# VH-VL binders against q9h9l3, part 37

Target 1, 176 residues: q9h9l3
Amino acid sequence: PRKMVAIDCEMVGTGPKGHVSSLARCSIVNYNGDVLYDEYILPPCHIVDYRTRWSGIRKQHMVNATPFKIARGQILKILTGKIVVGHAIHNDFKALQYFHPKSLTRDTSHIPPLNRKADCPENATMSLKHLTKKLLNRDIQVGKSGHSSVEDAQATMELYKLVEVEWEEHLARNPP

## First folded at step 18 (VH-VL)

Design De3
Fold by OpenDDE, fold request of step 20:
Structure De3 (fold): chain C 176 residues (1-176), chain A 120 residues (1-120), chain B 108 residues (1-108)
Amino acid sequence: as target 1 above (176 residues)
Amino acid sequence: EVQLLESGGGLVQTGGSLRLSCAASGFTFSNYAMTWVRQAPGKGLEWVSGISYSGEYTDYADSVKGRFTISRDNSQNTLYLQMNSLRAEDTAVYYCAKVPYRGSGSFDYWGQGTLVTVSS
Amino acid sequence: EIVLTQSPGTLSLSPGERATLSCRASQSVSDNYLAWYQQKPGQAPRLLIYDASNRATGIPDRFSGSGSGTDFTLTISRLEPEDFAVYYCQQRSSWPLTFGQGTKVEIK
């Protein structure tokens, strides 16, 4: 099996005015889309804004949520040494308070061949929802219940697989 | 070894109150969410209440909302369930259960249970 | 709430046979947040499977879970004498958390 995983995180607002984005859910899938990790996570600080319409996170999810420090350790253990695929993945790593090596990171929001395939400007930042619909003919993030990080992680992996060969060759010629 | 030991069950009249305790050992109690689940005699399982590791977040089944209160004392490694305004339908074995980090919202360890009987 | 309906109510089988237990949800269980428990008479429930297909620690390989959406299955590939018990499914996708009514696996 390939040492490649896809990650998607949901964040809530903490701190004054809820401007701090804190990890509240993390989902990790393997190359085949199998779920390796999917848990709700409890930030160390009080949640001011659940951002439910986007995050899908509700207060009830925090009842059985894993403490951040524990979850972070579990997640990092999974990510270490892997090629990590994500969409706008810098937000996920920031929420995790973690820096993954750039050479092992793949951000589907910054892959020109992927945008080209979707008939979008190569240098534009397209949403995961749009790319998924255009390239996979699948609807994600449907409804008002918020995002499913598992679904988003799976979609992210599938999108990357469409351009994997070309992009990996590009990176080999142009190491970050 | 993880151990959960419920206590406080017994016979109580309708409208009465009872406080259940669950003594935890064999794991870092303060790091884990905990849950109460009950089982009426000869019946299935019913989720009653849950509490986060710090106690900040709680939730209840509709059948017990306003009557039951879940709490915990992490310094004593003890989970509590204060039951007020008890009804006949509250008669059950009450289990305390540990919530794992993986598969949270499932319950990986259970106590032996304590029987609560509410008489009319 | 999500209502979980298990079938059959009772499953009569012999040791060595394959057992297939069904759990149907009244609405979709998101992210496969479905667990299975085993309960023997006079004992507390024991977690078998979490998130539809993950075996809990110490659970034998003969137990397996599958399914998604509204239909989930617990399979015991070859029944052992100690497997005759009541089995419950439980969802953590929606609050309140709910259990199925149980399936009794009894010896034929």
Scores: ipSAE 0.920, ipTM 0.959, lowest interface PAE 0.4, mean pLDDT 96
Fold by ESMFold2, look of step 18:
Structure De3 (fold): chain C 176 residues (1-176), chain A 120 residues (1-120), chain B 108 residues (1-108)
Amino acid sequence: as target 1 above (176 residues)
Amino acid sequence: EVQLLESGGGLVQTGGSLRLSCAASGFTFSNYAMTWVRQAPGKGLEWVSGISYSGEYTDYADSVKGRFTISRDNSQNTLYLQMNSLRAEDTAVYYCAKVPYRGSGSFDYWGQGTLVTVSS
Amino acid sequence: EIVLTQSPGTLSLSPGERATLSCRASQSVSDNYLAWYQQKPGQAPRLLIYDASNRATGIPDRFSGSGSGTDFTLTISRLEPEDFAVYYCQQRSSWPLTFGQGTKVEIK
């Protein structure tokens, strides 16, 4: 019995010049948008750039944050065996140091029928904000306080639902 | 069984100092963020300070910033609160509390508290 | 700083009755980052609800939380004798972390 979840992560800059993206928040929602997981995560290496304008992460969030190794274990336990929906989801899996089966992965940044519904080029990589505005008539990631990974995960699930029947049938005919 | 035991409270004069300790057992202390919360007699709860699992990140309520210092010794499973320049309004029961992995920033286990009385 | 205002200040009820406790925030509490605690005389607080609606481990199902934005509610569906205590809400969406002033639930 296959359950579907959506995930979104916020990353901070670590490593030389803050160019490495490290996980600092992860939110997971179920098909109905109910929050299954939402925690701030402290990367194992020093944070060079909080990237707050986009990530919403501030130094204060790190005070109560869960260690990366612990959070990763909890997150992977939720993801195992499930269809996981995300937007540019390869970045989220990279930050988790994890490879989810391709057959169970859905990436709203790479679904041609979804772009078509948005009157966008089918091969273009559209932002979550753009797709959400065009297809759901909702503004997300508003202001300069950064993104909410809960909000983004919920939006990602709703976007996938718009093409779910068509895309699941496509994947059944064309297994990855 | 998670246990937290505060100590180091007592009667102190305004302007004085105290160091509170919180002995932790029943969990891997070095994997959890910790906090201090206080409660003045007959009053509600006030967050005082928090510290990340490694000790790298700390934060303080404005009312204590510059006067109180939170620290931890992960090898001794002990949380500390150094309180300097004490004022009458610092009179309270001081609780140490554990931050859970789920619902972090909520506090799932608390000690019994230690009373600090600051006489004017 | 987010100020949390709880109402009523005191709630006088009998065992078996439903208790409804309110927590109002001075500004929106993002992502439903609101918790509820119970404190009995001479004891430390006990976490009941985190993130508005999740029961903490070992908390009986007569306790439930709801709400979003600025308005949050703790409900005790059928009061037991051990439920007469002071209840506090606490937010974690903005620093400093703040608690409400408390609602005392007492036997009528």
Scores: ipSAE 0.794, ipTM 0.906, lowest interface PAE 0.8, mean pLDDT 93
Fold by ESMFold2, look of step 19:
Structure De3 (fold): chain C 176 residues (1-176), chain A 120 residues (1-120), chain B 108 residues (1-108)
Amino acid sequence: as target 1 above (176 residues)
Amino acid sequence: EVQLLESGGGLVQTGGSLRLSCAASGFTFSNYAMTWVRQAPGKGLEWVSGISYSGEYTDYADSVKGRFTISRDNSQNTLYLQMNSLRAEDTAVYYCAKVPYRGSGSFDYWGQGTLVTVSS
Amino acid sequence: EIVLTQSPGTLSLSPGERATLSCRASQSVSDNYLAWYQQKPGQAPRLLIYDASNRATGIPDRFSGSGSGTDFTLTISRLEPEDFAVYYCQQRSSWPLTFGQGTKVEIK
């Protein structure tokens, strides 16, 4: 009887030419889609590229943002011991500088039954936007104001629910 | 016990300057973003300015931009607001407020305020 | 700029009654980034609710927030004598950060 959460992160560019991805927002929702965590995070390094078209992050968001070290501690406390669902979730864990046990990790970008429901090749990496439109009849990440990590985390949880029974049983038979 | 104590208010003539201070205690000041919010007598609340925990990022309401400067000294646990070119419209109680880690951009602790009166 | 309009301007009620305060935004407040504050005369505001529905630390459970998009509500399920005050909503979705004009809850 293990609790399940979904996570999504937004990153900004730091380092040379803004090529390093650093965490600038993190949202975590529970199984019912209620928000457990949603905060803007200030990277310890200078921001070179806000990447606003995708991240939704603007300079003003950084004024009230939580320090990375503090936010990371809060986020990891929520994730520890839980099944964590995400989309291309390795990027989120990388930005958090964190390892989560693979047996407790669910990545909606790599679930063959989910791709099958969307009439997509089972081994293809499908975007969250396309899966959400196809399977939930919703448009997310609309416009040039950037993504909402709350919206994305909620969509990710709803997508996982479509295949949860089948996939959890598969993982029980085939431990990672 | 989180405490914020504003000081430096008073009576100032139009065009004058004041520097407000906010002494912080009961929390690790250098880990929190801080904000100034003002309230004209008998009126509602108006956001004035904010500053990130390190001081690297600041922002201002349009009505004060170019005239007010927010700053902080993390070694002295003190937030400042330098107010220049004061106008009658700047007359208000000025509150120092702390930004929480959760619900950031909301303000969980406020000082008791310091009154700035700008007279012609 | 998001303008927050609170209604009613004044709410006259007796202790024990339910108070329902509305805050309407001129544009959608994304991700429910709306807070509620209480302010008594001569005092600083006190944070009640953040992000539409989360009670701040130490706030009694008779205070609850709800709503999304452009319409938000603060509910006080049973007014206590100490609850007669002015209430402000505040959004953090768009800059500048803005407050509503306030709803005064007064004793009838």
Scores: ipSAE 0.813, ipTM 0.912, lowest interface PAE 0.8, mean pLDDT 93
Fold by ESMFold2, fold request of step 20:
Structure De3 (fold): chain C 176 residues (1-176), chain A 120 residues (1-120), chain B 108 residues (1-108)
Amino acid sequence: as target 1 above (176 residues)
Amino acid sequence: EVQLLESGGGLVQTGGSLRLSCAASGFTFSNYAMTWVRQAPGKGLEWVSGISYSGEYTDYADSVKGRFTISRDNSQNTLYLQMNSLRAEDTAVYYCAKVPYRGSGSFDYWGQGTLVTVSS
Amino acid sequence: EIVLTQSPGTLSLSPGERATLSCRASQSVSDNYLAWYQQKPGQAPRLLIYDASNRATGIPDRFSGSGSGTDFTLTISRLEPEDFAVYYCQQRSSWPLTFGQGTKVEIK
């Protein structure tokens, strides 16, 4: 069968007044949660707002960071041909300037069976933190020092596994 | 054939200055972050300073802040370390090192080093 | 600042033997951001392992790294004559970047 990975990204503010979200870290894990990729990435334009409280990104991380164009190439090579799982994954693909085939994309923020397991309305958008607490009894994103994209990618994969059989069957019957 | 060639080391008095150069070849220098690491004779390794691929981001060890300046000239494939107000504790072999794309913040290629000796 | 403490200071072994080198951090090394280097006298260090367990390009498979958190290990499964050197660990999870004091692997 087709290999599956989970991705999570951290973004910083670029452009006028820091309103553009630009990729500054990307983590990819395999089905078992092993890290396949985890690097800090230097956006091609000047960083205006590190967003450190959420991103965990600081100026020092940029000193050794991989150029965006190079990191993007490495990341896309890992993603190509795989089922990619993420949470609100549109934001990650937008930061990568990339469109993954919808038939190979899984978004844990919009899976009705997962919401049902969490005792949540099927059409509600639940945060990764809340789903992880309710369904896995784990606290992630603890404190105010920012998120870990490795931690978040691992949690996303575990959440998907809870509904994988049902959701893959649904998608086979209802191709996007 | 990645090569890094340091130069500019030598004997200098306390309070003096030196400028180290690192000539890079065998890779696209302007796409890689670069680092200076030093090693006092018979001692371990100490990170000194780093610079991003474009030169926009730099950082320094506390022991050298305000005295050392890292810079690069991407058109000449050269990394620099301007060392001012030198102290005896700055005596070391200074290595130029390349930051890889994977495991960034480790250093995959190093030069042969250049010795800086600071005497009173 | 994360202080890395390596043990033993010196490891005296014969060719063909297994070497186990320890690196302990004063606080957790995030995301296993720990590297290992080999340095021979009069030479620059050579990167062996990055991010705890990934071999750098061209490094033989007799070198392996393991560990997490505060405790990391470099293993040389079968020492060759060229492996007698000083080995350093280095962390990149916290600034400043720091190295351990080294473990010398020497011929018994």
Scores: ipSAE 0.810, ipTM 0.910, lowest interface PAE 0.7, mean pLDDT 93

Design De3
Fold by OpenDDE, look of step 19:
Structure De3 (fold): chain C 176 residues (1-176), chain A 120 residues (1-120), chain B 108 residues (1-108)
Amino acid sequence: as target 1 above (176 residues)
Amino acid sequence: EVQLLESGGGLVQTGGSLRLSCAASGFTFSNYAMTWVRQAPGKGLEWVSGISYSGEYTDYADSVKGRFTISRDNSQNTLYLQMNSLRAEDTAVYYCAKVPYRGSGSFDYWGQGTLVTVSS
Amino acid sequence: EIVLTQSPGTLSLSPGERATLSCRASQSVSDNYLAWYQQKPGQAPRLLIYDASNRATGIPDRFSGSGSGTDFTLTISRLEPEDFAVYYCQQRSSWPLTFGQGTKVEIK
């Protein structure tokens, strides 16, 4: 079996009016929740909106941030060949300007058994915060300091583990 | 081998100015954030300032804000610290240090430091 | 700012003994953004551990870091003669970056 990792990224706004979502932090954890990667990342373009309330990113974080090109290489090296778990993970991959094979991707925002377990509509898109509270009885993304990508990645992995067996069987029968 | 060599330290009067330099070699200087950390005689370490790899982002300790300016010349592989309005409490060995990609905000390589002495 | 308090101030031990150094933060250090440095007399600091438990390149296995939240520990399993030095913890969780006041490991 392939190794499994969970990823969560924080983005800031670049480009005109800050409408472009650029990677500013990336966290990757292994199956046990151990942090494999967690770094602030400096976008190649000027940051217009730090989106701090949600991203937790501040100007100071960019002082020691890893250049995007370097970070991207490091991250891709970690992800290559692994099953990658994330929540609404298409946003993370987009920010990374990388797309992991669909067959090796697990998006906890689109796993019907997970929603069912949380007494939510199977086809609804539930937030990571909601699912984590409901299924893990844990509060994440609290306060006004923004998200913790490490915390979010860990929560994502733990949520997936709840339905891993069932979902992997489903995917085996219904490959994407 | 990574090498950092500080220079520019010396004796200066209170209110005076001094410019420190840090010559970097053994790595792609322009790809890494850099920092200044100082150590007063017989005391601990104090973070002074940091600068991103391109120089676009800088930050300072409150104790030096408005007086010190960090900068870099990537074409010369050199980090600078312009120190103005120096005070007695600025007396210290000043280290330049490299910021790694992994564990950014820590410092994986340090120079041997240059001593700055501020006297009245 | 996050104030880091190290203990003990001085640790007197013999070669071969186990050293345990503590670093306590005035508030939670998020994401285990805590580093440890070693400084020998007349030398520049050297990075030992970053992000609480990761050994820096070239650091011997006898050095290990642990902890989370407000309490962190640096352990030297068996002290070597070259390990007698001052050790500093440092957080990168919040700005400004701050160091502990240091623990001196001296020979008994």
Scores: ipSAE 0.820, ipTM 0.912, lowest interface PAE 0.5, mean pLDDT 96
Fold by OpenDDE, look of step 18:
Structure De3 (fold): chain C 176 residues (1-176), chain A 120 residues (1-120), chain B 108 residues (1-108)
Amino acid sequence: as target 1 above (176 residues)
Amino acid sequence: EVQLLESGGGLVQTGGSLRLSCAASGFTFSNYAMTWVRQAPGKGLEWVSGISYSGEYTDYADSVKGRFTISRDNSQNTLYLQMNSLRAEDTAVYYCAKVPYRGSGSFDYWGQGTLVTVSS
Amino acid sequence: EIVLTQSPGTLSLSPGERATLSCRASQSVSDNYLAWYQQKPGQAPRLLIYDASNRATGIPDRFSGSGSGTDFTLTISRLEPEDFAVYYCQQRSSWPLTFGQGTKVEIK
């Protein structure tokens, strides 16, 4: 089987009124939860809204941040050929300006068996925080300091592992 | 080979000013964040200031905020530290250091430092 | 700010012995954003470990880092003569960036 990684990104607001979501942090973990990548990233455009309450990103983090162009290259190198697990992962890929093959993508926000296990409607979109609490009995995204993309990536991987066998079988029978 | 060479250190009176330079070579200077770290004689290391690769984002330790200014000239591969209103406690060897892409916020290459002595 | 306290202040050992250095943070260091540096007399610091356990390029495998939260450790499995120096930990979890006060590893 292919190697599996989980990704989570934090975005800041750029462009007019900060409505453009730009990558400001990216974390990637392997199947065991080991961190493969975790860096602050500088958008190519001026940051209008750090969205700190959610993103955890502050101006100080941009001082040592990796330029987007460089970071994107590093991240894509890690993701290429891998099964990539994420939560609402389309947002991460959009921020990365990257498209990963659907057949190699696993979005924990759209896995009915996972929702079923959490006693949620199968076709509902549940938050990572809710699923993590329900299924892993773990609190993430606690406090006012914003999210930890490493923590979120690790949680995402752990959630997927709960339904991996069933879901992979399903996908094999029903290729996207 | 990555090289960082500080210059501009010397003896200065309290209240005086000094500008440090750091000449970088062996890597694409304009692609990396840079930092200044100082070390008082016989003491430990203290972060002073940092600057992003483009120079757009800067930050300072509280001990130097309002007095020191970090800047860079990417066309000259040079990092600067303008030090104003110098105090005796600013006496230290000043190192410029490179910030890596991986493990950002750490410093993977250091210059040999330049000594700044502030006398009353 | 996060205050890093290193212990012991001085570690006296012989070549070939194992060295264990501690770095304790006044509050949790998130995401294991803790680095270790080596500084020899009259020289600039050298990066050994970043993000708690990642060995920097060119660093011998006798150096290893571990820990999380508030407690971090640098281990030198077998001291070489060139390893006698001062070692500093540094956090990048919170601003301002801060260093420990250092541990001197000296020859017994």
Scores: ipSAE 0.785, ipTM 0.904, lowest interface PAE 0.6, mean pLDDT 95
Fold by ESMFold2, fold request of step 20:
Structure De3 (fold): chain C 176 residues (1-176), chain A 120 residues (1-120), chain B 108 residues (1-108)
Amino acid sequence: as target 1 above (176 residues)
Amino acid sequence: EVQLLESGGGLVQTGGSLRLSCAASGFTFSNYAMTWVRQAPGKGLEWVSGISYSGEYTDYADSVKGRFTISRDNSQNTLYLQMNSLRAEDTAVYYCAKVPYRGSGSFDYWGQGTLVTVSS
Amino acid sequence: EIVLTQSPGTLSLSPGERATLSCRASQSVSDNYLAWYQQKPGQAPRLLIYDASNRATGIPDRFSGSGSGTDFTLTISRLEPEDFAVYYCQQRSSWPLTFGQGTKVEIK
């Protein structure tokens, strides 16, 4: 009866030339797509590049943002002990400065049965936008206003549900 | 318990200046974003300005940009609003408000407000 | 700027009745970033609901919020004497942050 959540994060550029990716928004949804967490987060380092066309983050979002240390604590409390689903989820965990147990991690960017359903090479890394369009007939990340991490987390959960039975059985036979 | 107490309101002439203070207690002030919201007598609520927990980021309503400055002193647990070039339409009760960690951009605790009256 | 229009302007009801308050946005409020506040005469506003449907800490379960996009509602399932007040919606989807003009819930 282990609970499952989906997570998506948006990052901004910090450090030299804005090359370091730092957490600026995190959204977590439950199995049914209900929002469990959704907050803008202020990185502890100076923001060099908001990356707005992808992140959707603008300077104004930082005015009311939660400090990184506080947000991280709240987010990790939600993730602990749960199966966590994400898309290219290693980037989200890196931004959180966190390593979730591999046995409890599901990455929709690397699930061969999901790629097969989309008529994609099973070892290819497919974008969330592409998989969502092909398998759910939905357009996400529309326009140049940036991504919504709520929308993306919800899409990620719906994609995982398409292969959940098969993939959970596979992982039971092949523990990481 | 969280407490916010505004002060510094009063009567001032058009074109004058006034500084509002908000004394905070009962929480770690330096970990929370803060906001000013005003309410003209008998009217609704208007967002005025916000400031990040460190003070690095600020924003203002168009009606006050260039005239009002939000600031904070985290060592004294105090939020400020410097109001310059005051106009009749700035007459209002001014509330300071705390931004929560959950539902940020909503305001969970408010002071009782301080009245600013701008006369010609 | 997102303009929030509340209706009705005044709602006259008796204790025990259900109140339904509406807030309509001039454009979509992304991610349901809409809050509701209660304000009694001579008092500061009190946060009731954040992000459309989440009750703030200490808010009785007779208060509930719903809606998405441009149309949001606040429901008070059974009015108590202390619920007669003015109610404001507020969006945090777009800057500047804006409030609705208010709905007064008054005793009939």
Scores: ipSAE 0.822, ipTM 0.913, lowest interface PAE 0.7, mean pLDDT 93
Fold by OpenDDE, fold request of step 20:
Structure De3 (fold): chain C 176 residues (1-176), chain A 120 residues (1-120), chain B 108 residues (1-108)
Amino acid sequence: as target 1 above (176 residues)
Amino acid sequence: EVQLLESGGGLVQTGGSLRLSCAASGFTFSNYAMTWVRQAPGKGLEWVSGISYSGEYTDYADSVKGRFTISRDNSQNTLYLQMNSLRAEDTAVYYCAKVPYRGSGSFDYWGQGTLVTVSS
Amino acid sequence: EIVLTQSPGTLSLSPGERATLSCRASQSVSDNYLAWYQQKPGQAPRLLIYDASNRATGIPDRFSGSGSGTDFTLTISRLEPEDFAVYYCQQRSSWPLTFGQGTKVEIK
């Protein structure tokens, strides 16, 4: 358990048309939901689309934001050697330009027992919001102010904990 | 050891201008956002302005917006605050402060401040 | 803007006593983005706590922060002579960044 963390990232759009997803915030929580890391991050490229409605990121957040290279180093230091839990976590790793070992990765968007518990098709990709509501009876990502990566990371960890025993046993028998 | 040293304060008439400087040492200045915070005599702290590590992003308190300009020269490890159209209510000790990576938006190191007095 | 109101305005205590300082926000401070500073006469502020409960580097264990939402607390478990000063809370969850008006901890 102490070797497990949950991560959630917020991205902004960079590039000519803002289609490149760049890391703008990263939150990491431990097994108990305590925040280990939560910072706004400044992408190396000019931000074209803050995607505020979803990301919650505004221009003002970039004033005190940590440079991407620095933040990435700090984040990787936390993640290294840990079991990393996330929802659709491939997007987070992509934004981090980082590859975490599959054997140490847990994606709550691809855990059939979790979907089953939520009365969802096992092979469907359910949103974090939906699973959180169904299984934790909690509303996240409410309103138009954007997501809270801390809230999302905490929810992700709590969801995983519901199926941790079963899923870890499954993975032990079926290593990725 | 992190050191921040403000300078440029002094007596100025209402409507006048003043430029403050903050010399930084003991850390990689170019990697950190910086801020100005002021304190009127006998009063509390007021956030004035902030600037990202590269200088691309800036923000200001409404009380100084349009009159003050924050800037930085990373090659000189110096933070600046250009103050124009000064008012009596701008009278304060002005601190430069460093923004840490962890807890960004808080300020982990402060200079000793420089006094700006605006007289009528 | 988020207005931070600190209480009490002045706290008179003796060395060795426990000090409890409050900071109330006019609206929720998201993600516990609340810091505490200490300022002694004629000196610059010093960061004590960031993100509600994290002690800054070099800060003694007698200082602790707690709280969430709109209510935050700074606790000094046992006051040392050097702890008599003015304390400020500050939020970074919303722009503009704002400080509380301060609490003066003075010797009784």
Scores: ipSAE 0.920, ipTM 0.959, lowest interface PAE 0.4, mean pLDDT 96

